# VHH binders against o75319: the designs that were tried, part 157

Target 1, 181 residues: o75319
Amino acid sequence: GNHIPERWKDYLPVGQRMPGTRFIAFKVPLQKSFEKKLAPEECFSPLDLFNKIREQNEELGLIIDLTYTQRYYKPEDLPETVPYLKIFTVGHQVPDDETIFKFKHAVNGFLKENKDNDKLIGVHCTHGLNRTGYLICRYLIDVEGVRPDDAIELFNRCRGHCLERQNYIEDLQNGPIRKNW
Short names: E, the ipSAE of ESMFold2; O, the ipSAE of OpenDDE; V2, 0.75 times the mean of E and O plus 0.25 times the DockQ between their complexes.

## First folded at step 10 (VHH)

Design ia18 (framework vhh_4orz_3; at its last look DockQ between E and O 0.63; V2 from the best seeds 0.00; counts 0 for: pae E 2.2 > 2)
Fold by ESMFold2, look of step 10:
Structure ia18 (fold): chain B 181 residues (1-181), chain A 120 residues (1-120)
Amino acid sequence: as target 1 above (181 residues)
Amino acid sequence: EVQLVESGGGLVQAGGSLRLFCAASGFTFSDYAMAWLRQAPGKRREWVALITSGGYTNYADSVKGRFTISRDNAKNTVSLQMNSLKPEDTAIYFCARYSDEDLGYPFDYWGQGTQVTVSS
């Protein structure tokens, strides 16, 4: 089926580039088959994503898809020039160390390969908020040494919505240092 | 309406094996990740295994290497092979549909459950 994710319409489609980073967060784009259940102004397709990024005078160099499903859109719906990485991330719980490792590895690889340009890493889960915010903040804290509250504040401001899952916030603020590869 | 019906539970000796089955109906099964949850006496309900429609799996640490989740999208079934069972695996096991959204409870439907009892 083509069921719209719960409350998906309530979230801004795309955030703003997080200053001092290469990250931009957004909610999951929905392929054309979902549009029968959406008003035209509610649509946010893979094409719409790239148009909105272009309107911000930015360019995506990687999309990291954190959803634990394959039904929202196909990688083939994206421009072939933009790399796509799926990291199946279990929701509602703090992502496990393997998931965190995969995310860090992907970000570090991107930064190395793209040191001579300003392309962005686009990150999304279903709503582009909790799993997305957690992993971006975890990267900034563990790899870049950003203070937890500063990472969270930056993400919330640039996404346009606040992280809501208390267990994620508590883990970011008070959790142990995560193992890196 | 969405229906999930579990079977295959029973009494087994420690070290033994059981295979649980779940029959799904009332929705497009191949669109959804599926799970097995369990609830032991006096404990909260917890997930133990997850599987995407494409076959990617995740397991709780307590069952890794002992349990295997699988699915058959043509028959709308999901299974849990449980090996090397321990008394602490004693619980009611539920087949559940995983919602993959950030809000609410992460499982939007589950069955009535099947009892698994592991004796020492």
Scores: ipSAE 0.483, ipTM 0.770, lowest interface PAE 2.2, mean pLDDT 91
Fold by OpenDDE, look of step 10:
Structure ia18 (fold): chain B 181 residues (1-181), chain A 120 residues (1-120)
Amino acid sequence: as target 1 above (181 residues)
Amino acid sequence: EVQLVESGGGLVQAGGSLRLFCAASGFTFSDYAMAWLRQAPGKRREWVALITSGGYTNYADSVKGRFTISRDNAKNTVSLQMNSLKPEDTAIYFCARYSDEDLGYPFDYWGQGTQVTVSS
């Protein structure tokens, strides 16, 4: 069957907007077929995502899905008014330069087209933590010139959970800057 | 019940080619990325190639440029074209379903495997 990802229940469904940015991270919402395996209070659907964002008085302008699967939910489960971008990102390993570039390009394109509003870039992987945190931090470091430790701290604080993968942390702290364009 | 059945393995000389096949059943094939894994004697199982439902591919560094993973969603099959084979490619090759587990092992099902032996 379609099993719940390991420890998925342990993570906050939605983080907070990262101050000074348009980023918000969340764990993957799960389509209805997963609900039979969850307690009602554990459920987190695409609809729930939008409700929680609204509760924060925010609005999503873009969803970047970093998962390497399509089993969690379908783009059709999302409102048509919110663009959906899939960037297939393999877990456990540091994203390659192409993936990093795709992410940066998507973010910069969004910011260019959304200067007249304050809509958020919602980013998620499975837990909305490791892959998500890495790419957001990589952007802040490479494009915005943020100190690596500051970027990591900001993400962790806003997500409500800390990056867990040492290879990601090490690459952010000590790895080379990746090409932006 | 999830089933993955590999075929196409065999003995080949170094520099030769093989094509492995996998037939999948028991789940919505198009919802999952698929992978090929391999395990050499005395070594840990390692992933070799990944492919998303839409055909996006990823390869281990050791096989880049030599191996090509593909899939047919209509037939629920995934294949691995192996070119320029080396003795170090000798292993049992497994077809695996990629579940995108972030914290655990990211493959939740795999077949019995097919033996690939590359002689020098």
Scores: ipSAE 0.614, ipTM 0.825, lowest interface PAE 0.9, mean pLDDT 95
ESMFold2 (binder alone), look of step 10: mean pLDDT 84; pTM 0.842

Design ia19 (framework vhh_4orz_3; at its last look DockQ between E and O 0.69; V2 from the best seeds 0.00; counts 0 for: pae E 2.4 > 2)
Fold by ESMFold2, look of step 10:
Structure ia19 (fold): chain B 181 residues (1-181), chain A 120 residues (1-120)
Amino acid sequence: as target 1 above (181 residues)
Amino acid sequence: EVQLVESGGGLVQAGGSLRLFCAASGFTFSDYAMAWLRQAPGKRREWVAIITSGGYTNYADSVKDRFTISRDNAKNTVSLQMNSLKPEDTAIYFCARYSDEDLGYPFDYWGQGTQVTVSS
């Protein structure tokens, strides 16, 4: 079955570009097979994602998919050719150091290869909140030297929803700095 | 109805090996990541190993390099090869379906479990 993730309908599909960064966060787009369980206004497909990004006068240069599943959509469902990276990230627990390293490596590589444009890194997990917010904030804290509370506030404001998982928030605020570079 | 049935548990000497099996039914097995959880006496349930439908795996630190999770999508089965067993691996082991959503408990179905007891 193509069950809609719990409360997925309750979250804004796409956030806003995070100022001073190349990040934009969104919830997982759902392939057409899920649409039979959705009202038209509830749909958020891979095509809808790209339309919403264009409506913001932005362009995706990379999609980082943090889900620990392949059932929501396939990269081939994307309406445009955009680099796609899957980083299998187990939910509900603070991502391990290898996952954090993979994320930082991907972001740093993107920034290097895209220094001559303004394309965005789109990041999503299932709801585009907890795993997504954690890894974006972890990057900002560890690599860019942003204060934890400032990183979290920026993410929350631009995503349009607050990080929910207390263990993620606690690790960002009070956990170790990861020197994964 | 989703059903997960574990088997292969038993009493094993420390340092020994054991292989657990899980038979799944009532859902499209290839759509879901599957996991093994365990609950030791007096401890909280913890995840042990997880595998995507495509075969990507992750392990808890306590079992890494000793346990191997695998699956057979044609037979709707998940297995856990457990090597170099320690008394601390004594637990009820549960096969579970991973939901990969952010709310609630991350495993939405699990079986009745199979007891593994490792003697010293």
Scores: ipSAE 0.471, ipTM 0.772, lowest interface PAE 2.4, mean pLDDT 91
Fold by OpenDDE, look of step 10:
Structure ia19 (fold): chain B 181 residues (1-181), chain A 120 residues (1-120)
Amino acid sequence: as target 1 above (181 residues)
Amino acid sequence: EVQLVESGGGLVQAGGSLRLFCAASGFTFSDYAMAWLRQAPGKRREWVAIITSGGYTNYADSVKDRFTISRDNAKNTVSLQMNSLKPEDTAIYFCARYSDEDLGYPFDYWGQGTQVTVSS
C-alpha cells in the first residue's frame, strides 16, 4: 500500500520563513488517500499547507518538490495560481551538481519574476529537512555568500528541526562551491 | 498485493551484455520510481539504478555509463540493459519499488531476483 513515510508524523508540518530570504520549508503534504492511516490532528494535506501558510500571514509563490516519487500528492491538488516545480532528488546522497544547478536556476528565476511582491518559495522533500535543508543552504552559501554554519543554523531554527545527515552537513561546511546560474 | 517478477538473468562472458526485465503489479505503477538492486555473495545489497515515472534516471557510480534503466508505464515494466559486464557485476539482481523513504530503507518491495553471472 501507500504507507506513511517513517517518522513523518514527528516533524512540524510547516516551518517559519527564513529571515532575510523568501524560503519556507515544510514536510510533504499527503493526498486524501493517506488520511485513513492518520489521526485527524496528524493530517497534512495540500489544502492544509496553504491554510498554515496563511496563518503565518504569508503567501506561497512557488512550490519546489524535491521528492523522488509522485505517490504523495498530485500537482492538480494544488491551486492553479501557485506554480509547481518538480526537481527529482534522490535521498540519502548529496545532490549532484545538476540538481543543485536546477534548484538555483529555479530560485533565481522566481526572484527575478517576483521582485514586486513578497511571496515565498516553498521547498519540500519527504520530511522537508535533509534534501530541503541542503539545497536551501547550498543556495545561501553559494549564491548569497552566507557562512555555512550560519546558513545551517538559520535553516534548522526556522524549520524547527535540525539537518540529520552528516554527509549533507559535511558537504555544506567543507565541500566546494558549486557553479552558480 | 504488490508483486515484482524479474527475468533475463544468466551466464555471460566479461565484456558481454544482458537485459533484465521486471513485471510489476498490485499498485499504481506510475506513482512510483522503480529501481534495480543487486547483492553479490557475502556483500550487502546495493542499489544500481533508479528511474522515476517520467524517465529521470540515477545510477550508482560502479555502473554508470554501462547500465541503462528504462520503464514502460503502459506495460508496468522496468528494464535494465547491462553492457560491458565485469566479473564484479556478478550478483542476484532485484527489481524494487522506490518509496523515497529518507529516514530508512528507501525500497519497500522487491522481487525474488534473477541471477547474473559474469565469467572472466
Scores: ipSAE 0.580, ipTM 0.808, lowest interface PAE 0.9, mean pLDDT 95
ESMFold2 (binder alone), look of step 10: mean pLDDT 84; pTM 0.841

Design ia2 (framework vhh_4orz_3; at its last look DockQ between E and O 0.79; V2 from the best seeds 0.00; counts 0 for: pae E 2.002 > 2)
Fold by OpenDDE, look of step 10:
Structure ia2 (fold): chain B 181 residues (1-181), chain A 120 residues (1-120)
Amino acid sequence: as target 1 above (181 residues)
Amino acid sequence: EVQLVESGGGLVQAGGSLRLFCAASGFTFSDYAMAWLRQAPGKRREWVALITSGGYTNYADSVKDRFTISRDNAKNTVSLQMNSLKPEDTAIYFCARYTDEDLGYPFDYWGQGTQVTVSS
């Protein structure tokens, strides 16, 4: 059967909008086939994602999926009105320059096309924490000029959980700036 | 029951090539990314190559540009083309199912493995 990621249930399903940005992070929603292994209150489906976003009086304008699998849910499970972008990102290791560039390009493209609204960029990996946090922070650092520690603190606070991987944190704090374009 | 069966290993001289195969069964193959792992004597098991259902690939630095992972979803198979083999590539190679587990081990099933020996 479908394996529920370790500690997935322990993480808040949806974070808060990061003040001063259009970013919101969440853990991966799970398609219906996972529900048989979850208590009703533990379930977090694509539909639940949108409901929770609405509860925050926000609207998603883009979903960036960083998972390196397609087993969690299908793009067809999402409303057609919200663009879906897959950036296959391997876990455990710092994303490569190409992945970082793809993410930055997607974000910048969204911002150019959505200047007239306040829709959010929803970003997720498996837990919506490590890969998600790294790439969001990398963007803030490289593109917005945010201090690494400030970016990390902001993400952690808004996500409700802290980045856990030291290699990610170390790269954000002390690693080189990556090419933006 | 999930089953992964590797084949294609053997003895080859340095600079030579091998092609490994893996037959998968017992699960929806197209839902999962697949991987090749290897374990050399006295060393930890390491991932070598990953491939998503749609064919997106990733490689360990040690094998990049030498190895190519591919899959056939219609046949439930994954393969590893190994070129320019080196003695340090000697290991047992495992076909593995990748789950994208972030906090734990991201491979939940693998086969018995196939021995690859590269002589100098």
Scores: ipSAE 0.548, ipTM 0.802, lowest interface PAE 0.9, mean pLDDT 95
Fold by ESMFold2, look of step 10:
Structure ia2 (fold): chain B 181 residues (1-181), chain A 120 residues (1-120)
Amino acid sequence: as target 1 above (181 residues)
Amino acid sequence: EVQLVESGGGLVQAGGSLRLFCAASGFTFSDYAMAWLRQAPGKRREWVALITSGGYTNYADSVKDRFTISRDNAKNTVSLQMNSLKPEDTAIYFCARYTDEDLGYPFDYWGQGTQVTVSS
């Protein structure tokens, strides 16, 4: 079965570009097989994602998929002109150092290759909230030197939903500085 | 209906090995990541190993390098090879289906479990 993720319908599909960064966050798009269980207004497919980004007058240059599953959509459902990277990220626990390193490495590589354009890095987990917010904020804190509370506030405002997992919030606010990129 | 049936538990001496098996039915097994969880007496349930449908694995720190999760998508099975067992590994072990939920509990189905007891 094509079980719809719990409370997935309750979340805005796509956030807004985070000012001063190259990030935009969204919930996982769902392939066509899920649509039999969704009302038309509830649908959010890979194509819907690209339409919504275009409506914001933006362009994706990379999608980073943080889900720990491959059942939601296939990379083949995406335009071939948009690079796709899967980083299997275990939820509910603060991401381990290997996962954080992979994320930082991907972002740094993108910024280097895309220094002369304004394309965005799209990041999602299942709901585009906890794992997504944690890794974006971890990058901003560790690499860009953003204050933890400022990174969290920026993410929450632009995603349109607040980070909810307290162990993530505590680690961002009070955890060790990581220099592993 | 979704059904997960664990087997292979038993009594083993510290330093020994044991292999657990899970038979899955009632769903498209190859679409789902799978896990082994454990619960010691008086303790909260914890995950110990995860495996994606494509075979990517993750382990809890307490079992890393001692336990190996594997799956056979053609036979709808998951297994857990447990080596260098310690008394602290004594628990009921559950095979579970992983949902990747951020907002709720990340496992939606698990079996009745199989007891593993490690004697000193």
Scores: ipSAE 0.519, ipTM 0.797, lowest interface PAE 2.0, mean pLDDT 91
ESMFold2 (binder alone), look of step 10: mean pLDDT 84; pTM 0.840

Design ia20 (framework vhh_4orz_3; at its last look DockQ between E and O 0.73; V2 from the best seeds 0.00; counts 0 for: pae E 2.3 > 2)
Fold by ESMFold2, look of step 10:
Structure ia20 (fold): chain B 181 residues (1-181), chain A 120 residues (1-120)
Amino acid sequence: as target 1 above (181 residues)
Amino acid sequence: EVQLVESGGGLVQAGGSLRLFCAASGFTFSDYAMAWLRQAPGKRREWVALITSGGFTNYADSVKDRFTISRDNAKNTVSLQMNSLKPEDTAIYFCARYSDEDLGYPFDYWGQGTQVTVSS
């Protein structure tokens, strides 16, 4: 069956917009079939995601799903038509250069297409923390020129939880300079 | 209960080929990404190939372009075609279910493994 990811209940569903960026991070929403294993107050559905974004006076313009699975929810479970992009991202290892490029390309494309609005890019993996934080920070460092420690601090503060994987943090701080093309 | 049963291992000369097979049962196979892991003597277990239920694949750099993972959702099987084998590929190979956990171990079930030995 549809088991709840380990410690998923321990994480804030949705973070805050990262100031000076178009990013907001969240944990994976879970479709209705998972709710049998959750108390009502623990539920975080695709509908709940959109309600929480609206409560922040924000609007999603793109969802980037970094999970390496399709079992949590389907794009048609989203209550509104929002562009959805799946980037299958292998966890626990630093994402490879092809994955990083796909993420950069998607963000750059969104910013061009949405230059006349203030819609956000929602990014999630399973917990909205390690893969999500890594790729957001990698973008800010490589494309926007943000210092690694500043990118990490901004993500941690706005997500409400700290990046945990040492190899991700080390790569962001001390890893190779990467091309953006 | 979840069961993963590997087969097809053996002894092969460097430059040779082997095909590994995995039979899966006890879960909705098409809901999960699957992997092949390996563990060489004295080394940590590492993944070498991953495949989503829809057929998207990823490979470790050490096996890229030599190994091919495939699956048959109708038969609940995963295969690993290993070509151009090197002595460094000697290991016990495990079929595994990928859990996609950020915080926990990313593989939640694996089989007993099948030995692959590559001689020079």
Scores: ipSAE 0.476, ipTM 0.778, lowest interface PAE 2.3, mean pLDDT 91
Fold by OpenDDE, look of step 10:
Structure ia20 (fold): chain B 181 residues (1-181), chain A 120 residues (1-120)
Amino acid sequence: as target 1 above (181 residues)
Amino acid sequence: EVQLVESGGGLVQAGGSLRLFCAASGFTFSDYAMAWLRQAPGKRREWVALITSGGFTNYADSVKDRFTISRDNAKNTVSLQMNSLKPEDTAIYFCARYSDEDLGYPFDYWGQGTQVTVSS
């Protein structure tokens, strides 16, 4: 069946906006078919995502979905007014240069087109933590010139959970700068 | 019930080619990425190739540029074209469903496997 990802319930649904950036991270919202396996208070649907963002007095301008599946929800579950971008990103391993480039290109394109507003870039993978954290931090490091430890700390603090994978952390701290778009 | 059935394995000489097939049933095929895994004698099972519903592919370094994964969503099938085969490619090959599980094993179902033997 369509099972709930391991430990998905343990993570905050939505983080906080990262100060000085347009980024906000969240765990993957789940379509209605998953609700039968969840307590009401555990449910986190695409609709719930938008409600929680509004509760923070923010607005999403773009959703970047890093999951390597389409089983969690459909783009049609999202408002048509919010662009949806899929960047298939394999878990566990450090994203390759092409994936990193795609992410940077998407972010830079959004920022260029949204200079007149303060809408957020919402980024998620399964838990909105490892793949999400890596790519956001990679952007901050490579494009914004942020110190790796500062980027990681900022993400962890705002997401409410710490990056867990050592290979990601190691690559951010000691890995080479990747090509910028 | 989720079912994955592999076929196409066999004996081949080094430098030769094989094409593996997988028939999937019991779930919404287009919602899932699919994969090929392999397990050599005395070694851990490893992923070889991944493919999303839309055809985005990823390969292990050991098989990159030699193997090609493809799928047909209308037929619920996954294929693995294996070229330039090496003795090191000898293993049982499994068709697997990729669940995108980030914490733990990211494959939740796989078939019985098909034996691939590459002779030197």
Scores: ipSAE 0.617, ipTM 0.825, lowest interface PAE 0.9, mean pLDDT 95
ESMFold2 (binder alone), look of step 10: mean pLDDT 83; pTM 0.837

Design ia21 (framework vhh_4orz_3; at its last look DockQ between E and O 0.63; V2 from the best seeds 0.00; counts 0 for: pae E 5.2 > 2)
Fold by ESMFold2, look of step 10:
Structure ia21 (fold): chain B 181 residues (1-181), chain A 120 residues (1-120)
Amino acid sequence: as target 1 above (181 residues)
Amino acid sequence: EVQLVESGGGLVQAGGSLRLFCAASGFTFSDYAMAWLRQAPGKRREWVALITSGGWTNYADSVKDRFTISRDNAKNTVSLQMNSLKPEDTAIYFCARYSDEDLGYPFDYWGQGTQVTVSS
């Protein structure tokens, strides 16, 4: 079956908008087929995502899905009016320059297209934490010039959970600035 | 039960080619990314190639331009075409299912492996 990802229940579904940015991070929404294995209060569907964003008085203008699978939900489960972009990101390793470039390109394109509104870029992987936090922080560091520790602290505070993978944290703190965008 | 069964390994001369196959069962194959890993004697297991549910591929630098991963969702198979083989490609090759987990080991299931030996 459609097993619930390990530790998925342990994480807040949706973080808060990161102040001074257009980002909001969340864990992967799960399509209806997963609901058999969840209590009603544990459910977090694509519809629930949009309701929670509206509860924060925000609006999504793009969803970037960093997962390497199609099993969690289908793009058809999202409103047609919200662009969806899949960037297949190999987990457990620091993302390569091609993946970082694709992410930066997508964010820059969104910001250009949406300069006259305040819609958000929603970013998720499975838990909305490690791959998500890494790529958001990498963007803030490389493109916006944010200090590594400040980017990490901002992400952790707004996500409501700390980045967990040490190799990601170490690369953000001590690794090279990526200038390939 | 998730099962992954590799085949197609063997002995081949340097510069030659082999094609490995992996038969998958016990899960919705088209929903998962798949990979080939390898383990040379005395070395750690390393990934070689990955292929997403949608068919996008990623390769280790050591095999890029020589190896091609592919999948057939109708037959629930993953294959690895290995060209221009070198003695350093000698290893046990494993078919693996990519983990959905952000933490932990990247792969949650793999087969028993198939031996590839490249003679000089």
Scores: ipSAE 0.152, ipTM 0.547, lowest interface PAE 5.2, mean pLDDT 89
Fold by OpenDDE, look of step 10:
Structure ia21 (fold): chain B 181 residues (1-181), chain A 120 residues (1-120)
Amino acid sequence: as target 1 above (181 residues)
Amino acid sequence: EVQLVESGGGLVQAGGSLRLFCAASGFTFSDYAMAWLRQAPGKRREWVALITSGGWTNYADSVKDRFTISRDNAKNTVSLQMNSLKPEDTAIYFCARYSDEDLGYPFDYWGQGTQVTVSS
């Protein structure tokens, strides 16, 4: 069946905006079919995502979905007013250069087109932690020139959970800068 | 009930080719990425190739440029074209559903497997 991801319930649904950036990370919202397996207070739907963002007095301008599946929710579950971008990203392994480039290109494109507002780039994978954290940090490091440890600390603090995968952390701290264009 | 049934395995000489097939049923096929795994004698099971519903592919380094995964969502099938086969490719090959599990094992269902033997 359509099972709840392991430990999904243990993670905060939505993080905080990362100061100095337009990024906000969250765990994957789940479509209605998952609700029967969750307590009411555990439910986190696409609608819930937007409600929680509004509670923070923020607005999403883009959703980047890094999951390598379509089983969690459909783009049709999202408001049409918010662009949805899928970047299929395999878990467990460090994203390849093409994936990193796609992410950077999407972010830069958004920032170029949204200079007149303060809308956020919402990024998620399954838990909104490892793949999400890596790519956000990779962007901050490669494009914004942020120190790796500062980027990681900032993400962890704002997400409310720490990056867990050592290979991601190691690559961010000691890996090469990736091509930006 | 989720079912995955592999076929197409066999004995082949080094440098030869095989094409594996998988028939899936019991779930919304287009919602899931699919994969091929393999397990050689005395070794751990490893993923070989992944493919999203939209056709995006990913390969293990050991099979990159030799193997090609494809799928047909209309027929609920996944295929693995294996070229330039090596003795090291000898294993039981499994068709698997990729669940995108980040913390646990990212494959939640797989078939009984099909034996691939590559002779030197």
Scores: ipSAE 0.497, ipTM 0.777, lowest interface PAE 1.1, mean pLDDT 94
ESMFold2 (binder alone), look of step 10: mean pLDDT 84; pTM 0.853

